VHH binders against RCC1 domain-containing protein 1 (RCCD1). Designs and how they scored, part 13

Target 1, 376 residues: RCC1 domain-containing protein 1 (RCCD1), of Homo sapiens (Human) (a6ned2)
Amino acid sequence: MAEERPGAWFGFGFCGFGQELGSGRGRQVHSPSPLRAGVDICRVSASWSYTAFVTRGGRLELSGSASGAAGRCKDAWASEGLLAVLRAGPGPEALLQVWAAESALRGEPLWAQNVVPEAEGEDDPAGEAQAGRLPLLPCARAYVSPRAPFYRPLAPELRARQLELGAEHALLLDAAGQVFSWGGGRHGQLGHGTLEAELEPRLLEALQGLVMAEVAAGGWHSVCVSETGDIYIWGWNESGQLALPTRNLAEDGETVAREATELNEDGSQVKRTGGAEDGAPAPFIAVQPFPALLDLPMGSDAVKASCGSRHTAVVTRTGELYTWGWGKYGQLGHEDTTSLDRPRRVEYFVDKQLQVKAVTCGPWNTYVYAVEKGKS

## First folded at step 4 (VHH)

Design f13 (from b01 with V11L R16G H35S N50R F58S D73N T75K I92T K116Q L119T; framework vhh_7mjh_2)
Fold by ESMFold2-Fast, scan of step 4:
Structure f13 (fold): chain B 376 residues (1-376), chain A 124 residues (1-124)
Amino acid sequence: as target 1 above (376 residues)
Amino acid sequence: EVQLVESGGGLVQPGGSLRLSCAASGFTFSSYGMSWVRQAPGKGLEWIGRIYYSGSTSYNPSLKSLVTISRDNSKNTLYLQMNSLRAEDTATYYCARDYYEDSSGYFPDAFDIWGQGTTVTVSS
């Protein structure tokens, strides 16, 4: 009989603050590297400078600019300013604790409260390797924000299933598979066709009639995956993180004197570099303010997505990992530091005969859970 | 060729002050935000603060006004003024170029160019 072998977590990308990325050294890891042997990690949440690991045994471990460990943990969410931890309590109650990240797990938390978690064994939106629903609270009536006010109630009418936070925006997936967004919108990351901010959750009408299974928020871009495996992506594309054409990434971050912005019929913003009589420079898309359908190479179906500040990662139904976007720290996992404006499969997992089950991006790094199948 | 070169490090006694400089070349310095980052021996990197092209600054709250970042665009030079130095401030100090458009209002979305670093030792 075929048996599923134990899985392992892998890390790659930026680790300059001492974040654990397997056997990585220095400030960068360019190829997927296995994390610690014998540690059964069920949740990874990565901030800019530190990562929180939660084990199936209920241990929380911090790695990077924040350090320390705690027991009785069901979930953790790492942000640049705050660490939120969900502790197991007696019976159905859980304890939510929030620390300032710089003093995480030391002394008293900034704030703590008892919460009644939702029933376990619901539909699995996170996959078997990733448990936890923070920053959405287990009661699904509020979420934790890294910016004051830290406790943010949701309207009673919203039946939240998943909530993800970017640098300035929020995405909410409800029980019916509808997507809402709010927050800062100047990079098109809300998906409503404008660059205006929204103070309250607003339904993405462009996705009406479709049932979404997952949402992912990057620094300034957004992704959702439908129950049928389609990818919709929108927001900021200066680094190619939307898999839309971008300018020469070797000069990413440089000021270009002759950039011009144009709007396409779908509302996407196209920038051009310079202007030549003997040949127009290739156009690139800087902002996509509406959800755009993205096809993966070879027509693969998507099941999971995660976003960093400037990169995107997607897991397929067949267990392949595709990454694209800003790659200068090796966070795309292609054994180089080349940025990409199109999805490329991470060959490491194929070569090692591993099936990818989960992916979690930090702002500048990537964590992957993969398993192998024994021969039947 | 884009370069950042730090200088001004050295040995300082506790309670002392020191000013570090970062000389920029190969790009339009006045158009970029700039950051300071440090690394204590055997530790990871710690972000100190940044200064935007506009001159506005943002600092790591844990440093409690111990530092001031400034720039002189006419000299293409970034400065870090440090006061009331403690033994725990012993580190290699790096300047780094921020991404041109830091649209988050939080940490720079990327540092694309780093200097070589200059070492500050605080001991009696």
Scores: ipSAE 0.012, ipTM 0.529, lowest interface PAE 8.0, mean pLDDT 80

Design f14 (from b01 with P61K; framework vhh_8dlx_2)
Fold by ESMFold2-Fast, scan of step 4:
Structure f14 (fold): chain B 376 residues (1-376), chain A 124 residues (1-124)
Amino acid sequence: as target 1 above (376 residues)
Amino acid sequence: EVQLVESGGGVVQPGRSLRLSCAASGFTFSSYGMHWVRQAPGKGLEWIGNIYYSGSTFYNKSLKSLVTISRDDSTNTLYLQMNSLRAEDTAIYYCARDYYEDSSGYFPDAFDIWGKGTLVTVSS
């Protein structure tokens, strides 16, 4: 909280609907650009056409296809169809308001309810760890869905700590570090080894015995980060968002730093990427139905992850940002529009001597919080 | 080369109807979802609606019955029919290709190819 004061938020990717991405002009920002000075942002939630910013002072600001501001806000969650806002109420109660995105913060919300936060556990005496953020409600007994019914109760025995929603699926992290998934599964995004949908939260047995610290849901893929810094990733890989070889990127004629062009003695050119086996086309993975262990370059440990519709972003323990997946809007932050099926470090933050502390992906853009290196 | 070319724009009187076309080339048009978006002078993009390869359509609720999107896969052409035009409909209109995928919900996943746009001016 206090440690974040010397930092700034940066944005990159798609901004054609007027979303704030710093110095963005036109429809895309290809390099991390600082957001306006003087905005004390503590929460960012982005849909494909608008972004919700919550400040430490409790102000909510919408940027993009939805606009407006509101006070006394503790949290906000932006989806394509709905905006959920958590406002300060009398005493320990908070007011949850759910708005249709197209009329966000105007007139009456579609639905509203008073919510009482769950009592602090004895294992968190300092209150340092907060109850999960939206779409998980502070009481940890229900969550907000972008599809009716909007209020969805969780089973009484389920002690939720974090809940993230994709386009068709949900991921839940419980207090013990176990991961549950449910919803649509046709792209393997539930991680149970089948493509079948699950109507209720189902424990990911493949991750049993491991303690997860964080989950992230993309449009049709899933990520979790263990307490030890390991990344597990599964689901749809059509754009390389799992960092597994993809047919689409191989056919796109991807140009990366490791791609080499060789001249034959007759003047013919041969292009290949590093590590491609000679004489055989690279294998591709379209769907990964079980959690797969992902190693970052140089063996870096992960501490945070966030997913867009078709891209993935991970922050390392040393404060580096890696991105991969669909990049045609510049959402990977590599100063180009090239898609990647392998993690690549965002050099902007290294070059500017910045340590990355947080990342939040919208479907087609990326927001990053970073602090100067050498400042305590 | 993958290309999208919009046509049919021009100056139109308020209350009239106008139909825009988007000619697609360089890809299997029938396999892709298509979108219409517009940009009024000095403003950001506004999504109008889309049509999937199946023919299913979804629209911006603020535009509702004012617009209709259709496609002709035999001619690789996308259409936008606009009715009861108002001065606020003055904008550059773009067609855009969505990525092919059979699991897409009701909101666009991504626009990967855009046309150059066609200008519609509504004035009396």
Scores: ipSAE 0.235, ipTM 0.676, lowest interface PAE 5.5, mean pLDDT 81

Design f18 (from b01 with Y99S Y100T F107S; framework vhh_8dlx_2)
Fold by ESMFold2-Fast, scan of step 4:
Structure f18 (fold): chain B 376 residues (1-376), chain A 124 residues (1-124)
Amino acid sequence: as target 1 above (376 residues)
Amino acid sequence: EVQLVESGGGVVQPGRSLRLSCAASGFTFSSYGMHWVRQAPGKGLEWIGNIYYSGSTFYNPSLKSLVTISRDDSTNTLYLQMNSLRAEDTAIYYCARDSTEDSSGYSPDAFDIWGKGTLVTVSS
């Protein structure tokens, strides 16, 4: 009992669909805001227009463009088109229900199936295996896709531990700590060194010999965290979501400079930097097709990661939260709407003496679970 | 300054058709995917559909038979054609730019620029 600390969920970023971040505050929340008191949330899954909250008591509540509630829920996964819900069965079995998002928790689901977590008993006789989360099914032999066919089997030789879906790609972490990717690759999000799509899971050879603990998929970028706390990140970087220099921030600066000097006749030359023959290329990376090692400020070890469409969030071993990428809806939590191409610590949690334990990004918002750092 | 300005809203009788326009300025319009989103009184946002920079369209399945999205890159204008309007179509209609210059996908997961909206009231 002395080991348990009181915790709370916080949200920030886009809430224009009425997602729970304080619906009376307009379309954006720029600083971490505590969710309503008395809600005991153990799982958050967010799409761009609605958020699914699962409470420790097994209640599912939807907030935003989709609304409703359901009981006996173990897990939920929210996507733009589909809501997948895992309900508790009377025994070891669970009931998976997949709903069209617009009719979520109303009428008949699009698809439903009883699932048994066979992998736990068969692969780990000692019962030490960690339970997977949606969109990976408890049996670890299939996952839920937001595109037909909704049920997608995994090859029997793949011993999946975690599976995350981006807008067009998938990342799979196996029991040995190996990472696989497949799907759309136009933005380098598969990490194989090409922009080529892969129809089937392909092993990320660049990460072989390293043991990964977690994967996270953004809209068009990818992250994994090693057992030793190293971050590897790849894919699309138009908003700096890889913490690599981006041309879009430089081009925004050039556009602002051109606009400012357009009001000044003598200022027409300010768009020119470095003279007539500037041989130095702009230092930017639009696409990173191989996993790149990312160091956090002060060499902090990472333990958890989550990605939005164009932003990235990482929790450190010491309970700090770092965010970067596209920030125009306030989803980085820095009390502004500035986009960043470098990790920045969210000072709100430091100032409030809170230790961050979990982070879950929606496409344009961020949800954080934090506990008090001990006394008062 | 990047700007989107919607127009064409107003009071319209049930069963009528209406075309909304969105005038874009301050960016290369032809390089971006564009979206239409609406918000009924007291409700959250509802995505209507998008048009890729290539001209290909994707619609909310619930609305596909009632709407058509088009663009005119020569005039930097996005259009929403609505047919057989009903009272439940009463909403503020927003034009939004896809956050990426060269890819919009099927998921409208990031809009970085929004218009201020135009009100459509369907009343007899």
Scores: ipSAE 0.000, ipTM 0.406, lowest interface PAE 10.2, mean pLDDT 79

Design f19 (framework vhh_8dlx_2)
Fold by ESMFold2-Fast, scan of step 4:
Structure f19 (fold): chain B 376 residues (1-376), chain A 123 residues (1-123)
Amino acid sequence: as target 1 above (376 residues)
Amino acid sequence: EVQLVESGGGVVQPGRSLRLSCAASGFTFSSYGMHWVRQAPGKGLEWIGNIYYSGSTFYNPSLKSLVTISRDDSTNTLYLQMNSLRAEDTAIYYCARDYFDDSGYLPYAFDIWGKGTLVTVSS
């Protein structure tokens, strides 16, 4: 469908290290701005100070505090300390290269490994054909980590389909639509109801019986989207990134009661409010340690999600973009620098008659792929 | 009122040294990490380095041999010492404060920037 209507990437938010967010000469962009005209960008991965762009022609370009270009690239994943690049080889072969971010694409990589199955035609197409986005490797049997050891194997039984990394945690979506989490848990980002860390992937039992289609990891919060378009969100909420009331936005009546539905480890649902009810003293939520069901305005279904360090972005089935959380660099795209503790639609794409197809957040900025409605 | 004011810029000959200062006011300086960033004419911003509230420093590897960052918490002042200046070091130099809130220290964002001080390296 996307191929039927050629699209463009847009950027907004922090660009103080020269990251490409349009033609701006400033440090931040507050409204969605078209990226390079005529460049066929198929992948965007953003760190706090630089962004990696991969074109359909296999060119990798770095923008920001890291610069440079490389050819025959299938994918790239940008982190603060490391750049992971997946290179195309002859036939089905792929080469993973891991670079120190500050010397990316210069000299020798810190580490390199071939990433291909030894025998074709014997593999499960459903388990391998759906994998392909770093940090999960195409074989779905390992992922790249920003800390040594850089290559981290996954148990074959996990049948990974998607893997996302936050600042301290990891989320894994398997072929059956189950979600696993591990890593640091101090901000409730693992979703198990405790603040304890998990050394190994642990199944989110609270989501059992539901089939997830996507996961997204922020700095210290987590999101998943079900096959039916429901959003589940948990973790740290100091900036309103969970769309729950926060202390920082208590001004102008934001402390009104808000319902949240939490899922326990046994799958039972719990209704909570962010405001006072029958003696409840706290008007805000700082940490949400279990998945909470989030409703979008107008009852819209979600299909894609991405998280920054302190903000969240969701694409609807109808091609609308909603953003919320910390907004002081303009990364929410509402033409201002206001932070929000509730989802708000980005009107730019509606006004320009664009259908949003993808969103990718860096820590402090947002990149969006959109196509024109009813054209080409 | 939170503000950062850079000073010490000017015209300097190639090969010489220069020290820039950044005076901070309106906040508890000793509790924040600080950064130096520069912008050459017609080019984007280039990160130089930072100093944590603990005094530990981290530099852009391409600039590490040229610069030293230090701080004096008793005078609320951040310093950038530059040695062996080249014509390509001609830029406006900015100091910036790390984002920090009651939730914890986050070294990945800047919330306050100075107005900049111009350094011109010319014979």
Scores: ipSAE 0.000, ipTM 0.315, lowest interface PAE 11.1, mean pLDDT 79

Design f20 (framework vhh_8dlx_2)
Fold by ESMFold2-Fast, scan of step 4:
Structure f20 (fold): chain B 376 residues (1-376), chain A 122 residues (1-122)
Amino acid sequence: as target 1 above (376 residues)
Amino acid sequence: EVQLVESGGGVVQPGRSLRLSCAASGFTFSSYGMHWVRQAPGKGLEWIGNIYYSGSTFYNPSLKSLVTISRDDSTNTLYLQMNSLRAEDTAIYYCARDYWDSGWFPYAFDIWGKGTLVTVSS
């Protein structure tokens, strides 16, 4: 029954398309900056060029390359090409609308469907509160996909609690705390020990016997957090996003002195840049195809995780935020543009006496919800 | 040359059943998941369901009680069984191949058939 402490959203990273990341007017924000005052944001979902904000009053606001607003919104999920919006109906049904991002909230959606809430076995309002967030539908029987078909059913025996989408893969957390993955596997992001793709949800056997509390999908990497606060991470590590050593990391922010040439899918040549020197005794990891246990500095327990395209963010039980990976747009929040292949605490929140409660990464930016530390 | 050819469409009376076929050629059919999609007159595309290479099937919940998808890998043929047809089932029906691409999911369509028209009316 205690009064809730005041909280605010902060943003940092890339904002070159006009995305709201605070009061700055530049293309990048390198330190956490408070978002617009007087807006009660309860959900943030970010694409690389725009961000969707949902308020507690049910208003959806778009910022960046996409703009506009809508009412009666329960949830929104932003992808690079598509915006999915869940709207409240007059009855028990909700309306799912999928929009092309460039024409979001204007004209006809690309696809729309009424979503029937889970069958009520009892008068249990808590059952609705336990429904997953988009892209998982409230019925927990299907999810929304950024590519047609937009509605994707889940097997009846699969009791989904959370579903997250990467650039080419999906992660599902079930009611028992088991993790499933499917989709593209060429970057090790499925965690099954191979680089092969999976068309159907496949149980991560390496995590059996452990109970997971949360999953997070990045562009080409994956994270889960156990009920006991352990972090497991796998997938692509070229930018250090797994907190594993990488040869392509340049601590000075310059990579032009070290480059390699590789071919694109169309046969064109692309120059890779990297500044990390390779010593014979120093390991490097480009791909991690199995879940790897990650320890945070000082042995801190994790409670929440979120992933961008090439960076990772984790919130601890004590309300600290750690970030690592590709940092050249300032998305790690360390007041610089240095990329990291190890977790580093974001000192801004510690210095301001703020306790971090939530984090949401876009591909190249980071949004954080923090509250003032209370008195005993 | 990769090709999909639908057949089995036509005029059918309400309440009747109909089975559509999709003949695949030019690729290893047994290695791919397959989809059925339809387009009613004046409407957008509607996903019906899919069958994975393993034989597992998933359906649009609004259509699950009316349709069954199956495959015969020995004849490179995909089937859509439709029961209790109604006037609202009038549409062009397409089969499509799952594609493993650099997009968000392996369920993108890279090859489509030309479609077969089903008309539910007298």
Scores: ipSAE 0.000, ipTM 0.164, lowest interface PAE 14.1, mean pLDDT 79

Design g02 (from c05 with D101E; framework vhh_7sr4_2)
Fold by ESMFold2-Fast, scan of step 4:
Structure g02 (fold): chain B 376 residues (1-376), chain A 124 residues (1-124)
Amino acid sequence: as target 1 above (376 residues)
Amino acid sequence: EVKLVESGGGLVQPGGSLRLSCAASGRTFSSYAMGWYRQTPGKQRDLVADISSSGSTKYGDSVKGRFTISRDNTKNTVYLQMNSLKPEDTAVYYCAAEFSEYGLPWTEDEYDYWGQGTQVTVSS
């Protein structure tokens, strides 16, 4: 009687709280593993210790350090301190509820507010349906913040289409494909060429003239994908999450090496290690404060990106998944725990004849939606 | 990246005290969880004490009340004050570090960076 959809969700990486829907998983999942069958997931929002799954039927299910379920859910956004849930109301308005994560979906929320679609189109429900996802509100005039005040207005002239939050920064994509950033900049994650913080959204001038289709924020790095499939990446790189050169794999070093940080001509920081002053230390890039163009192997075009705290995942037009960065918990999906400073294709999906359609990273794990090739 | 150098080990009589220091290099020291582990030949490393970036501490049951872990983010150093030392405290003591935005590592395997160790010998 019941039949599964042709696609399935997979999880890998850190699962120390059981936050990936499945039984018998260890604390680390090194290869893509199917999530529990029978859950028609359309949205995944992952925090460090728990994950929020929203189904096409409007059910929200929490797995991990937070647990529980709720109905009439259109969207959810998970952070370690707060869970934001967007529920369908009896009328045209949606109800935004913000919960303390430790008491998520139990008792009263910390804060709740009716969210009315911007109604300049005279009861135009189609405009509301195309508005961004949490943390950007459906009205595209405000977003949810993990810190009080939880409701953050956006200037009306920012025609926001997508908003993503890192640990200390925010990225906004507007309707014209322009990218804005603000927040903490000490790791170059704002992309403005300095390490200074920005209190208000600031246009990334280095990307002017290019039309972006997607943005993704990691803990302390940033990614955008252009309409033509080019990847631009910037911010913190000490785990290789920018696919820029990092220090070679550590062998047993008995000599204490001097570290030096230098600014390159493009504003990137090169951190060098080696023996004292005589021999220049081997160079690596610790911080990239301007968007850098990243080419995938074989010239593949990108269509989707998502970032964990210290890793990056990109889906190509042909349905392949590339991952790189910090791999300690298996979050890169390469059957090991090795960190990478260059993109590597996740062979699991190729071997299983699966076409990747979506990727969502938590801080230390990765969730992937894939369909069988030739089926839809 | 972080490099760790331990110091302060040595020979001490039962009931004596030692203070171990671990000097770390790295621009994000304040964002790292720091730990002390010890190992006797033929055994796995055991947790002695951990300290989070926010200063929250955790101790192994055998050292609670006798040892104190502390950190000085200005000096990029973590300390282990060892009081009322016993012969069973004899081991090589290792400093460990892990970038953790969420708290203390749960297991030894979650620490990425380890020092070379410093010998502590408690004998009469």
Scores: ipSAE 0.263, ipTM 0.616, lowest interface PAE 2.8, mean pLDDT 83

